# VH-VL binders against b7kms5: the designs that were tried, part 208

Target 1, 80 residues: b7kms5
Amino acid sequence: DTFETVRNTIRIESEVDESLRQLCHEERITKETWLEAAYLYLCEKPEELAQVIQLAQERLSQRKAIADYKRAKTMQERFL
Short names: E, the ipSAE of ESMFold2; O, the ipSAE of OpenDDE; V2, 0.75 times the mean of E and O plus 0.25 times the DockQ between their complexes.

## First folded at step 11 (VH-VL)

Design tc9 (framework fv_maftivimab; at its last look DockQ between E and O 0.04; V2 from the best seeds 0.00; counts 0 for: pae E 10.2 > 2, placed apart)
Fold by OpenDDE, look of step 11:
Structure tc9 (fold): chain C 80 residues (1-80), chain A 121 residues (1-121), chain B 106 residues (1-106)
Amino acid sequence: as target 1 above (80 residues)
Amino acid sequence: EVQLVESGGGLVQPGGSLRLSCAASGFTFDDYGMNWVRQAPGKGLEWVSTIKWDSGSTYYADSVKGRFTISRDNSKNTLYLQMNSLRAEDTAVYYCAKDIFRFDSWTLDYWGQGTMVTVSS
Amino acid sequence: DIQMTQSPSSLSASVGDRVTITCRASQSISDYLNWYQQKPGKAPKLLIYAASSLQSGVPSRFSGSGSGTDFTLTISSLQPEDFATYYCQQDYSTFTFGQGTRLEIK
C-alpha cells in the first residue's frame, strides 16, 4: 500500500514528550504511528474519546493561563 | 469564513473622543481574545490593546494607557475601543485582529480592513 | 519592551528572484515570531507563525527560520503578487512589530 503524509510541527510538554519518546522506543514504534493509532482507536471508543477531549481541554486551559500570565508579568516589569 | 469589520472612524479634534467597533463573524467570538492594532499613515504597525476571551483581562500599550478602553459584547459579537483625550499622534488606521492560540502563544491570524481615525484641529 | 529590527527597510527584486528578509529581536524570544504581509490599503495577512510554521493557504515558496534573536523570511521564487510590505512580530511578551520591509519591483 502507498499513502501520502502531512508534515506537522507540534509543541509537547517536556515531561510528556520524554515519557512518550521512551514508550515509543521500547515498543519499537514512532510518535507519528502512535498518534495515528491512538486517534483511530479512540474514534471507535466514544466514551474514551470524550475523556481524552476533556483532558485536552483542561491542559489547553492551563497553557492559556500561563500565556496570559506572561503578558501580565511583562506589563508589570515595564514599570519596575 | 472569518470576517472582521471595523467602524466608527472619522475626523475628531484634539482632546475629543471616539468609539470604534469591530463586528466579528465566522467563528465562536467568545472563545478568542481580540486586539486593536493601528497604523499611522505611511508608517508601520503598532499594537494598541488586547482583551482576552474571558473578558476579564485587558492590556494596553503605554502610548494609550489611561486614555483608551477596550471592551467586548459577546452577545453581539462586537469588539469596542473607546478613545478619549485623543492626540494628533493617534491618527491612524485602526485594525481589529483575532487571536489564535498555537505553540503556547497568541498569534493574530485574522485582521479587519481597518477604520481611519484622524485627529486634527 | 522587546524591540524588533528588520533588514532591509526596502528591497528591490525581480520576479523569480530568491528574497530574504531578516528580523532581529533585542532579546531572545525563542521561536515566538510571526511574519505578516500587507499590501497597500489592505489588512495584514499572517504568513508564518512560531518562526517557521506556514499559515494555512500560504504558498510553499514562503518559509521562515531562526530562533533566539535572529530570524529570516525567505521567498524562494518571487511572484508578482508578492510585492508588498512584510512585518515581523514577536509574541513572546505582548506584541511588538518590526518597522517593516517594503518589497518593490526592480
Scores: ipSAE 0.354, ipTM 0.854, lowest interface PAE 1.2, mean pLDDT 93
Fold by ESMFold2, look of step 11:
Structure tc9 (fold): chain C 80 residues (1-80), chain A 121 residues (1-121), chain B 106 residues (1-106)
Amino acid sequence: as target 1 above (80 residues)
Amino acid sequence: EVQLVESGGGLVQPGGSLRLSCAASGFTFDDYGMNWVRQAPGKGLEWVSTIKWDSGSTYYADSVKGRFTISRDNSKNTLYLQMNSLRAEDTAVYYCAKDIFRFDSWTLDYWGQGTMVTVSS
Amino acid sequence: DIQMTQSPSSLSASVGDRVTITCRASQSISDYLNWYQQKPGKAPKLLIYAASSLQSGVPSRFSGSGSGTDFTLTISSLQPEDFATYYCQQDYSTFTFGQGTRLEIK
């Protein structure tokens, strides 16, 4: 077995990140393995995956709208 | 109770070497990232180095890169800092500190009492 | 490198006062901001993490607020044991500490 990984930085809403960190702490897993497990689980469940994708699309749309608003108002704030 | 006890500090000449140790107890050492933070006499806190729980990632402040090496021995619940090519500006109390969350880093909930390193001619 | 600037560098106050200490980041760090207290001759102690989450065992008179670049630590009614130096620290990208704020008895 080979654990080939890519080092990445991602941006998560702070309330979600705090909750996820506490979950991972309690369950003795890493955020990385949780994300990998969640994706692999959903890949075999097309109906559930579609629902997650829909929610992700809604959240992405909201983040784009917030970014456009802040660009028009201040041009000085970012979040990833 | 969580305890972190640093040792190995002392007086050393510029260009010399020193190895610090931090003995940990009261928590599952293997699950947590560990850190070194230093404080020069009368000055503020400066992060020095971090090692992740699995020893797979190490991080260093620019001021110590190439000279200091952080390591851990999970079987002995011990964190180390090998310091080479020491300079006068490395003079400080060196604290060992534990990450607050398992498998994460960057927030330090428990600190040792520190060990003094003096680099002087 | 994210620079953290604290204000004021030193402050005198009386028991019972409400005090605030500010911390400014050189770029947005969301809420990835921690506060530490250090008494003379002692190691630092974590007070606040994630900008506003109170660490276990820390008195409720301590509170934190802010996000992005500007953060505050507030002590609502100063007690004799609160005279210390306070540090902010970002954990958005590795570690950077502020330079410290020394809180002294008037």
Scores: ipSAE 0.007, ipTM 0.666, lowest interface PAE 10.2, mean pLDDT 85
ESMFold2 (binder alone), look of step 11: mean pLDDT 92; pTM 0.933

## First folded at step 13 (VH-VL)

Design va0 (framework fv_miptenalimab)
Fold by ESMFold2-Fast, scan of step 13:
Structure va0 (fold): chain C 80 residues (1-80), chain A 124 residues (1-124), chain B 107 residues (1-107)
Amino acid sequence: as target 1 above (80 residues)
Amino acid sequence: QVTLVESGGGVVQPGRSLRLSCAFSGFSLSTRGVSVGWIRQAPGKGLEWVAHIDYDDEKRYSPSLKSRFTISRDNSKNTLYLQMNSLRAEDTAVYFCARTSFYDSLGLRYFDYWGQGTTVTVSS
Amino acid sequence: DIQMTQSPSFLSASVGDRVSITCQASQGIRSYLAWYQQKPGKAPKLLIYAASTLQSGVPDRFSGSGSGTDFTLTISSLQPEDFATYYCQQLYSYPWTFGQGTKLEIK
């Protein structure tokens, strides 16, 4: 590649991945280039960037709550 | 049973500070999955989320209030606090504290128990 | 921020009536919506979560429906204790936002 790059492994919600995969297929782009373009675009749009950060914060909180729910359910099923 | 009781409200002048307290019982904020927050309601207006804090000390704020308000807790006293600085007339409201709980696999946290509220009036 | 708009702002009805209150989000929020009831001088009470799931202890005359941007709270047969202000809340994105409220009064 002409760019100096780093390898990242990320986990995203399967429903989001499915939607993003379809978008990338239809538009003939890759997940890597979508991520780079989205970040670069948002860096120049402070109001939109703020909204994305707020959504990300909620999704992070949601993931934590899902993990907590699953842990509680597992303990209930295994030890009760 | 679960109870939450707010205190610390009153009449203050613009630019001053005020600290609200919420004493709760029937649950612990150190319990996994539990969070407690503040919701306010201006006279004759609707509800506005202010901030919340969870068992892991993760704090989230309304963006417009983040620079002036600080949420904190004291687990040994089962008490939640809201430190409000640089108060403005628009901060006049009843301030409720409420617990959130997770109810299903969606990971959404709903306000399932509320205190009765404490009134803050900011006027000159 | 996601804006939540309720219709109507004021509703007049009689005991036994079927009542519907709507809530519209300014963008898609999936099913990440809750409904609360607030009586004068009291704290709000959770009625419905995840748009359509009834909170434990809430009478089955209350129901919720919708997803995406349009949501409805229905009371199938209005009772005297149901006269209150109703609020919707989105949990899709921070900051969490509420509708302006719908005040349900005796006709």
Scores: ipSAE 0.503, ipTM 0.879, lowest interface PAE 2.0, mean pLDDT 90
Fold by OpenDDE, second read of step 14:
Structure va0 (fold): chain C 80 residues (1-80), chain A 124 residues (1-124), chain B 107 residues (1-107)
Amino acid sequence: as target 1 above (80 residues)
Amino acid sequence: QVTLVESGGGVVQPGRSLRLSCAFSGFSLSTRGVSVGWIRQAPGKGLEWVAHIDYDDEKRYSPSLKSRFTISRDNSKNTLYLQMNSLRAEDTAVYFCARTSFYDSLGLRYFDYWGQGTTVTVSS
Amino acid sequence: DIQMTQSPSFLSASVGDRVSITCQASQGIRSYLAWYQQKPGKAPKLLIYAASTLQSGVPDRFSGSGSGTDFTLTISSLQPEDFATYYCQQLYSYPWTFGQGTKLEIK
C-alpha cells in the first residue's frame, strides 16, 4: 500500500484546537492522524456520523454568522 | 419594537393539513445573523423546537418532523409560515413563532422574542 | 440528539429565598445554553443566553453559570413574579433541545 499524504490548511476554532492539541500530546498522536482515525471510525458508525454532521452544520452556521456580523460592523465603523 | 403574531391555528382531523402564519415587525429576516423559527408546546408539556429559517434562507428541522412540516418565509410580507401535513394527535400544541439572534463573539443563537402562540388541535 | 435534564422538576420556595435550578446536558455543549421563563398562558421569555449572559431588561437577581455539561440558573432573592416554569435549551447542535422544565411554586 502507498501512504501518500495531501497537504491542506485547516482552520480550527481556538478552544477546540487547544483541547485537541492537549489530547494529542497526551496520547502521543498528531492532529492529522487523529482526524484520519476519527473519520475512518465515523464512517463505520452511521448514527454517530450523522450526529457529527449535525454539529458541523451548526458550527458552520455560527462561523458564517460571526463573519457576516464582523463585515457589517466593519463597514458601519468605516463610514460613521 | 419587535413583535411576532401567529395565526392559522384551529381544530383539524388527523391526516389533514394546516398552514400557520407568523407576521413579524420591528426587524427583517434579511438582517444578517437573524433567523425565525417555530417552537411548539403540547398541553401541559415542555417546549419542543420545530424548525427555523435563517437570513440566508437556510432551513433546519426537527428530524422527527422534517418529512411532514415545511418552513418558509415571504420577506415582502414579513411573514413566516409553517406548512403542516399529515397531522397527528401528537401534533396538538401551541405553536410559537420566535426570533433568534446571536451572540456576536461566539455566534451563539438564542430566542429573544416570542409570539403569543397559536393553538393547533388535532382530533377526530 | 442531546438530552437536557433539568433538576428539580418541581421546586417549592418562598419569597426572598435563594433558589437554583440545574440543567445537565448528555454531552458537552460548551456555553451554548439559554434559560427561559414561562408563565401560564404566556410565551416563554428569554432570561440568559450563552450560559451566563443576562438578557437586557431581565433583573440582575437572575444569573446563569456553567459550561460543558452542567449549568445552573440562580435567583438570588425570589420575588413574587418569579414563580413560573423555567426551561433550559441547548443550541450547540441540531436538533435544538429543551430541558423538561422546572416549575417553581410558592411554598
Scores: ipSAE 0.290, ipTM 0.828, lowest interface PAE 1.8, mean pLDDT 92

Design va1 (framework fv_miptenalimab)
Fold by ESMFold2-Fast, scan of step 13:
Structure va1 (fold): chain C 80 residues (1-80), chain A 124 residues (1-124), chain B 107 residues (1-107)
Amino acid sequence: as target 1 above (80 residues)
Amino acid sequence: QVTLVESGGGVVQPGRSLRLSCAFSGFSLSTRGVSVGWIRQAPGKGLEWVAHIDYDDEKRYSPSLKSRFTISRDNSKNTLYLQMNSLRAEDTAVYFCARYSFYDSLGLRYFDYWGQGTTVTVSS
Amino acid sequence: DIQMTQSPSFLSASVGDRVSITCQASQGIRSYLAWYQQKPGKAPKLLIYAASTLQSGVPDRFSGSGSGTDFTLTISSLQPEDFATYYCQQLYSYPWTFGQGTKLEIK
């Protein structure tokens, strides 16, 4: 218990969460330590960090598209 | 119904700037869920994504081009722009504008309408 | 960047033939793949998205399959209007990247 920590709640895709939970169980680590290790590793590898950021940007755009699709359908259903 | 018409291409010397335009009809660039962008194709080569902009002005660029190219839109004219600076011979290509929108609950987006393209030739 | 490699780069076939074009991603991209058709001097046309879903108005002789790294576009019975260049595109990560293209020519 030597590290100062913060508690964060995050929402991720169910399929990703399922895969990550399985990985953590098999390797006997936690999601928290995997996240810390992944970030620390990537900070030392600028080209790989850039690739991850690009993937994150696309996934953010995808979430926005899903939200827009759901909103359009909800409006049609509400006003019909 | 939906049409995209590019303009602004031409022959330009290396180091110069050029602005491309794409006029849209049949839909509004400000419509929620609509995104538009630029794809280019060098002579005899394949397709290369350049940049896109969403209805809320979120912009994404190809990493190799973002320092020299700027995407923007004018909703009052329903027109998309690509400002190209410090042009190089390697920028010689046909530049297509294209639209993509949400079509399913998975949020997958694809280029469903394309313009005919405008040719940019950078030569010295 | 994710590299998309198509095979073959050139394909000769006759009207009525069944042909397949493959596309391989340098890393897993789930089913975030689209196929486009481009005729000389024209803009590309979307054929298939989400690896296997036909775009509205595309003839059912076109089909797509695959997930992860290996994908296939199949044309079950070639028609004269199908002789064109075909491109795959990944939408898994920015920058979006395309395969080098497969040029389908009359034998």
Scores: ipSAE 0.398, ipTM 0.837, lowest interface PAE 2.6, mean pLDDT 89
Fold by OpenDDE, second read of step 14:
Structure va1 (fold): chain C 80 residues (1-80), chain A 124 residues (1-124), chain B 107 residues (1-107)
Amino acid sequence: as target 1 above (80 residues)
Amino acid sequence: QVTLVESGGGVVQPGRSLRLSCAFSGFSLSTRGVSVGWIRQAPGKGLEWVAHIDYDDEKRYSPSLKSRFTISRDNSKNTLYLQMNSLRAEDTAVYFCARYSFYDSLGLRYFDYWGQGTTVTVSS
Amino acid sequence: DIQMTQSPSFLSASVGDRVSITCQASQGIRSYLAWYQQKPGKAPKLLIYAASTLQSGVPDRFSGSGSGTDFTLTISSLQPEDFATYYCQQLYSYPWTFGQGTKLEIK
């Protein structure tokens, strides 16, 4: 297996990013290798993977809700 | 003035079906960011989330109830519904209709307005 | 599912007392927690959302604190109208779950 990498832009919630960055620093790893390792681990843990997916879906819904709220608020403010 | 009024409760035998309604006033279900749902409370017990509909028509259910309960809404009537099938004794409860809103910084939903509830009794 | 455990289940206090109710989540829920007050025969009333934000119209003697797994609802000076049952709720992940409730009674 080769270790050819693909460049990705990942936007992470600031609080989570900071916490993850701190962890990676303490453990002398990178966010990239953490994500790779976490995914590979979860691939071997179907129940845990399902839980993570459910959590990820909720987080995505929350992001959408925030975005929608901000848009609505902006529109409302334009007419006040 | 936001008001929620539940109806449709009653006494039914196990295995029967019942449909609850919740009439909204003071706000529109079509308003972006407004979601509504059902919470029930068995006699002398705590609160249990049942189901909700988001403003974008996404439906969420309690896993234990998903197979028997269906939530829906009619925006033109500003009414929320809960279709309950194959009712069981443990479904006996006061069913509350509630609106929940979003907290802008976290996208957090919380039930800020509640109806008075409608009582459902399932007994032989 | 995330389990919410309130403590205590029953609490006796007097008017003027400072009282605290705790809620513990089985896993981290950040600040995705709400507190409700319910009086007999009435619908629950939202008191606190986002763990520490006071709902509009709620007296400022009510306050919420905590994040992660441990949360506290505090009433700085108990009033006669505050005797009721209180519930916490997590909204971090589905299914949304409530604590079992804390009944605050007159001593």
Scores: ipSAE 0.020, ipTM 0.732, lowest interface PAE 5.4, mean pLDDT 89

Design va10 (framework fv_miptenalimab)
Fold by ESMFold2-Fast, scan of step 13:
Structure va10 (fold): chain C 80 residues (1-80), chain A 124 residues (1-124), chain B 107 residues (1-107)
Amino acid sequence: as target 1 above (80 residues)
Amino acid sequence: QVTLVESGGGVVQPGRSLRLSCAFSGFSLSTRGVSVGWIRQAPGKGLEWVAHIDYDDEKRYSPSLKSRFTISRDNSKNTLYLQMNSLRAEDTAVYFCARSSFYDSLGLRYFDYWGQGTTVTVSS
Amino acid sequence: DIQMTQSPSFLSASVGDRVSITCQASQGIRSYLAWYQQKPGKAPKLLIYAASTLQSGVPDRFSGSGSGTDFTLTISSLQPEDFATYYCQQLYSYPWTFGQGTKLEIK
């Protein structure tokens, strides 16, 4: 009846965080529940999950070497 | 002028170890956005990525080689190393050292400079 | 692993001909594709990165196109020095993988 939870500390791009916070405020949900729902939804959509995993791997690679060039807006515009 | 020069290749028997070196100049592996790695090519075959190391010492390996190969660097000597253990006949190849760089904010990578290669032959 | 398949594996053409080499990825890689030229006994040389961006110093007769899973390298007018093997590479996800190569012989 009571969910067992864990505390996580994560660092994400500031522009992404601001957009997500606005979405959560407007929809009356929390970042925690949005993350849980997004993951559960994607687990039921294998093709979409694969694309998200590839994007995540790409973003990890970028953070090591090009932090000073990072432009979230440019990335979103180029995504197909 | 960017140059990479491999050395340490030779003939070695199966099961033994060999260490390859790559002396580079014209750039620093401490430079943000730069990485250096190893690509191999078996006789008459295509190219196979082996491993690379980033400016912040993050190491990545081909899954099939991760247990036997170790990549490392010595920034004071501008030298990259590949330690190859438990060598097998299928490791026979020319081993190239190559620098990779980022194109834009997405991290679009490419190998812009390559060494001439050093030959490793694993035979009885 | 993402499998890269080139077509054809062997191509013969005359000086002045227009030729195209195709590269297909087993899954979407966006524009994270590079083309390399390798002459016998030499190291590979970068020709094109980001699927369509020509590397500085590479002749204008080379061009790249495509995105997602289907990519093409085109040489608009073959020269004798273009005798070489050409490789595509995906740099979208680890491990990075290359195509099997296309050997171009000028007749």
Scores: ipSAE 0.000, ipTM 0.607, lowest interface PAE 18.3, mean pLDDT 84

Design va100 (framework fv_miptenalimab)
Fold by ESMFold2-Fast, scan of step 13:
Parts: structure tokens; C-alpha cells; sequence
Structure va100 (fold): chain C 80 residues (1-80), chain A 124 residues (1-124), chain B 107 residues (1-107)
């Protein structure tokens, strides 16, 4: 009511989700409001925003490498 | 056997440019999951990551060097390059070329093979 | 940037000694840490990855432990070829950063 909202589906690492759910439970907030607050806070902090972007870039590279690792193992199993 | 051999180092004046090369063999940068990069080491100091490039041409740079340094490759020659512009005395270092590959399901890319290094000295 | 601090910066030891080198991250990096060995005039060599996994071909006297912010490299019985400088590296976020190094010298 107060805010116009959109629904998004986001896939994240299970360990991160578990930790975030615990934090939200302890602090009595929701994952939606935590995400909004984190983004808004970082937009006002350019040096911290840059650090978060660098972490995100590494995590994206990790996901790509995991996919590559799985593909390599599949090819090895097929052609060995 | 995997080998990486750097070249192109030398003595240069501040403000000049220099291009380093790394010739590698025993692997292809076209291989999925492989990346190659540059790490430097100033005299008597520790290691500093400069940049890397992967098989898909994804490039990552140390934020302090991104505006002056450009990483590139020529897969047909199995050669990696580092173009260094606006050189400063603080860029004086041995520049190592190194390969990274993933070793486990975590997707982390460790520097598993290194070249011998090429020395860059920036002095007037 | 994540700062990696090694302790001690300099260590004197004798062949046969057990030595430990510590690496501390300025923030949590999980197990996303590697250890390298560098001999004078040579390129670094990967010893340990994922904080505790020994690289193939590396002697089993080397071991790594730790997670989060505190990590240790241990050499259980020093050999003459182990006198070198050791570096830790975090792979948690860009830019990748290394510790300042620990120089292991003969006593």
C-alpha cells in the first residue's frame, strides 16, 4: 500500500540464505526490507559500494568456475 | 609440461609506456576454466595482483591500476600482454605471469603455475 | 580491500624444527585462502589451497588450517629446502590480496 512493489525470484547460495534468515529472525526484519536497506545505504557510500561490487564480481566468477568444473567432470566421465 | 615465460621488461622513464608479453605452453587459454594474469613484486616487498583474463575474455583489474594498465591476449600465439601506461616509480617491480585454474567445487582460481618474471624499473 | 597480515614477518629456525606462520584477514574470507612459497630469485609456488588442501607434489610436512579471519601454515619438520618466504592470498573478493610475507631463515 505505502510502496509500489515488484516480485523477483533470486537464487542465492544456501549458506548465505541460512545466515540471512537467522539475521532477519533475530532483528525482526524481512529479507525484502534488508535487501532494500542494504542497497539504499550503499548508494550513499561510494567507497563501500565499490567494495560490494568487487565481492559480487568475485562471486559471479566463482559461479562461472563452478559451472566450468562441473562441465569438465562430465566430459571426463563421458570420454574416459 | 606447463611453462610461462615473461619478456618486455626494462628501464623506462616516468610517464612512458611499456608492453609486457607472456608466452605460455602446455595449455590453451581457450580451455574452459583457465585464466592467466599478472602479479608484481616491488624490490624487497610482497606480491600484488595486477590483472587477469579468462578463456571468455573476462578481464579483472586491481582498482588502483585499472586506468593505466590493459590486459589482452592472442590465443593464436598463446601469448598474454600487459600494456602499462603513464608509468610511475612505484610501478618498479618484477612482473610475473601466472595461470589460474579451479581445483575444487568452490570455484576458486589459484595461481598454480608461474613464469620466471621480467623486471620493470621506472626511474629518471 | 581485504588486508592480509602475516605474523611473524621474520622467523629463524633450525632443520628439524616445527614452525607455524599465521595469516589474519581484516574481514571474514571463509576458507578462500591459498599459501605460496617463494625462494630468492624464483617465482612463487602454490603449496595449499582452500585453506587446508595440499597441492599435488607438495610434501606432507606442510599443512594449513583455519577459516574466517585466522589461518595457519605449519611445517612439521623443517628441511633445508624450506627456507624461503611464505605468502598467503585471499580469494574472497576483488582485488585479490596477499599478505606481506614471512621470511623463514636458517638460525
Amino acid sequence: as target 1 above (80 residues)
Amino acid sequence: QVTLVESGGGVVQPGRSLRLSCAFSGFSLSTRGVSVGWIRQAPGKGLEWVAHIDYDDEKRYSPSLKSRFTISRDNSKNTLYLQMNSLRAEDTAVYFCARTSFYDSLGLRYFDYWGQGTTVTVSS
Amino acid sequence: DIQMTQSPSFLSASVGDRVSITCQASQGIRSYLAWYQQKPGKAPKLLIYAASTLQSGVPDRFSGSGSGTDFTLTISSLQPEDFATYYCQQLHSYPWTFGQGTKLEIK
Scores: ipSAE 0.347, ipTM 0.856, lowest interface PAE 3.5, mean pLDDT 90

Design va101 (framework fv_miptenalimab)
Fold by ESMFold2-Fast, scan of step 13:
Structure va101 (fold): chain C 80 residues (1-80), chain A 124 residues (1-124), chain B 107 residues (1-107)
Amino acid sequence: as target 1 above (80 residues)
Amino acid sequence: QVTLVESGGGVVQPGRSLRLSCAFSGFSLSTRGVSVGWIRQAPGKGLEWVAHIDYDDEKRYSPSLKSRFTISRDNSKNTLYLQMNSLRAEDTAVYFCARTSFYDSLGLRYFDYWGQGTTVTVSS
Amino acid sequence: DIQMTQSPSFLSASVGDRVSITCQASQGIRSYLAWYQQKPGKAPKLLIYAASTLQSGVPDRFSGSGSGTDFTLTISSLQPEDFATYYCQQLNSYPWTFGQGTKLEIK
């Protein structure tokens, strides 16, 4: 009951995924347990949690901007 | 030609509110990929990012200012606003309105066009 | 917050000189850095973005280099109109932060 789980599909930057996989391999843990541990740790550290949220907001804004750029470029190439 | 013109600055007492306006032309904030924001500069000091708003109404604030400042827009008037509440002496600065250009492949937002600034002085 | 430190804070030079201004980030910011020029009483002007890409309309004497934590703005042959204050900005994470500025003055 304590460890009822859900399956999530998450897309992350390739370089980040490569680095995270290397860390998990070296430390003998999984990406799932790293994510759980990181979140639980940060929830006990409100100042550090705030810094992580700020980085997440910037990365989300960057992903949106990249998508917008690619869409605009595609529309130019498709319809010119 | 892209232009941004700030207004609404002045002298105010601590604890009061002030609303700044930025009238822009030569672009639309409804255009995908465009953002507009506020950067301030205290007398003799460097630049400090305050807030920005995206074409999708996504708002981002400096954490130290988020509780007191609100960014908004009126696309029908091509105008950006900064509502500043509970003003303090340390809010004294020139407030610049600036646009970020069309996003590049890295997704970074660069301030490519700036207004001349409007001066806010918070003094007792 | 990411701290941006510029060196030097003040620089005296003559027309025709090659000058370099450095900017250091307190943590890695990849190439997510911009440089701005500000003349007295005027708004800043974007010079360089993505650490090394020259903004359109900016003279070729300006160049940027670096990645990670160490960045440099170089003016290959200083002109009279280049005497100004220069600022770096990191775009790696919120809040966006600027360096304290480097004031370039006539020697």
Scores: ipSAE 0.120, ipTM 0.800, lowest interface PAE 6.5, mean pLDDT 89

Design va102 (framework fv_miptenalimab)
Fold by ESMFold2-Fast, scan of step 13:
Parts: structure tokens; sequence; C-alpha cells
Structure va102 (fold): chain C 80 residues (1-80), chain A 124 residues (1-124), chain B 107 residues (1-107)
């Protein structure tokens, strides 16, 4: 055991998970090691890291919009 | 239940104006992520997107129709409007109103509920 | 504008057949594609969105595939109620555009 590790439970979108699982299976790596390698690689490339952060912000905004919509829809159905 | 009901269609002379209405229920256009729009279909032809309006009042139009058509809403009445000016024979079509929503995790839009359509005939 | 081209424009088939119709975009639209079914005199009905996601209430004999520019709608075992006109739509860029339609008729 050469590394101290932590356990995280991460919820990701099913299409992304399916694609990533296929890649990991074909390349004989794990999702955990792919995540570590991708992050470490991007940390060495500030321009690419900034692009990834922008995509993450866009995806977070989309999830928030969907959640807000579902909550508003439920409120309308209960009270109107 | 979500419903959309169009009205205001009829037979009109070229160059005249007509306003279509779409009365909707089961949702509010003030709800974040929702939009409502108009799609038309000429007799025996395919579907053509006309315009839509978002919950935040952002309006988008087909470039060929933008100068003659105006989309608007009245949230207090749960009603969508399409003002059609300078009507031409080629505007003859069934006009559908339809809702889009952001139900996908990517915020993907799609027309999930449609009205039955109202017929506009432009003839001399 | 993004042009959507369906193939074939007309398809004749029998109940129980597996049928596929294709939709081609003039430029990449990612997975921002929807499929609709329209019966004579009625409004279109959403079948599939995000290229491959089946709308709730739609029978599982319908499936969609593809991404980018080439997309396919498949009906695994055609039923009598499936004879209709099918349209694809791209929602990637304004103006939103539809394919010309594929009319599925009884052989």
Amino acid sequence: as target 1 above (80 residues)
Amino acid sequence: QVTLVESGGGVVQPGRSLRLSCAFSGFSLSTRGVSVGWIRQAPGKGLEWVAHIDYDDEKRYSPSLKSRFTISRDNSKNTLYLQMNSLRAEDTAVYFCARTSFYDSLGLRYFDYWGQGTTVTVSS
Amino acid sequence: DIQMTQSPSFLSASVGDRVSITCQASQGIRSYLAWYQQKPGKAPKLLIYAASTLQSGVPDRFSGSGSGTDFTLTISSLQPEDFATYYCQQLDSYPWTFGQGTKLEIK
C-alpha cells in the first residue's frame, strides 16, 4: 500500500459513467486511477484545466436549472 | 395534466394580420427552464419551427419570419400569443404550440407536450 | 442553418418487420436530436430525445442511436399503430430545424 486513500461517493450522469466504464474496461484501468491521472495531468496544463472548469460550471448550472424546474413544477401541481 | 390549446385561426386575405392564442395549464411559463413555442405545418408538408419564448422572456424566431411575426405571453392568463403580420399564401398551415423543458441532466430541450393545432388559411 | 435530411422519405413495411429510418445533419449537432411521430390530423408526439433516450410512455420497441451527424430511429417489431410520419429535429443551434419526414405505410 504506497498511498493513503480516501473513499468518496460521487454521483455522475449515467451516459458519462457508461462511457468511462467502457474506456476503463478496454484499457484495463480503474475509474479511480483514471480520475487521479486526469486531474494530475490537467494540473500541469493551466489552459486545459480552465476549459475543464468552464465545462464543469456549465454542467453544474444545468443540473441546478433542472432541480429548480422540478421543485417549481411540484409546487405548482400541489397548490394550483 | 399538462395541456395546450390553440385558437385564433381562420381564413384571411393576403396582407392582413392574425393573432393566435395558446391557452396552457398544468405548468407556468415563469418556471425556470421552461419555454413554449410555435411550430407550423403547411398542407401535406413537414414541420417548421416558428418561434419560442423562454421563462425569462428571451425570444427566438425563424430568420425568415422574424420581421413579420411576434411572440408574446401573458403569465397571469397562462396564455401564449403569436402575432402574424403581412400574411402571405405561404403562411397557410396548421400552427401548433408546444412546450419545451429542461428535464435532461445536460439541459437538453425537446417538445414534450403539443396542442392540437389551429388552421390558418391565407387566400385571395 | 443546419439542414436535416431523412432517408427514406417513404417506407413500406409489414406488421412484425424491423424498420430503421435515418437522419443526417449538415453539421455536428452532438446528441441534440429528437424524434417525433405524427398521425394524420394529429399533433406530433415525442418518441425520443437526446438522440437515444426514450420518452416515458413510449413502447420499448422504439429506439434511437447515433451522435454528431448520423442518427437512426429503429422500430424492432412494427405494430399497426406505428404507421405514421416520423420527423427528426435538431435542437443544437438556432434556428431549430426538422427533417422532411419519413412516411411509414402498410406494404
Scores: ipSAE 0.000, ipTM 0.596, lowest interface PAE 18.1, mean pLDDT 84

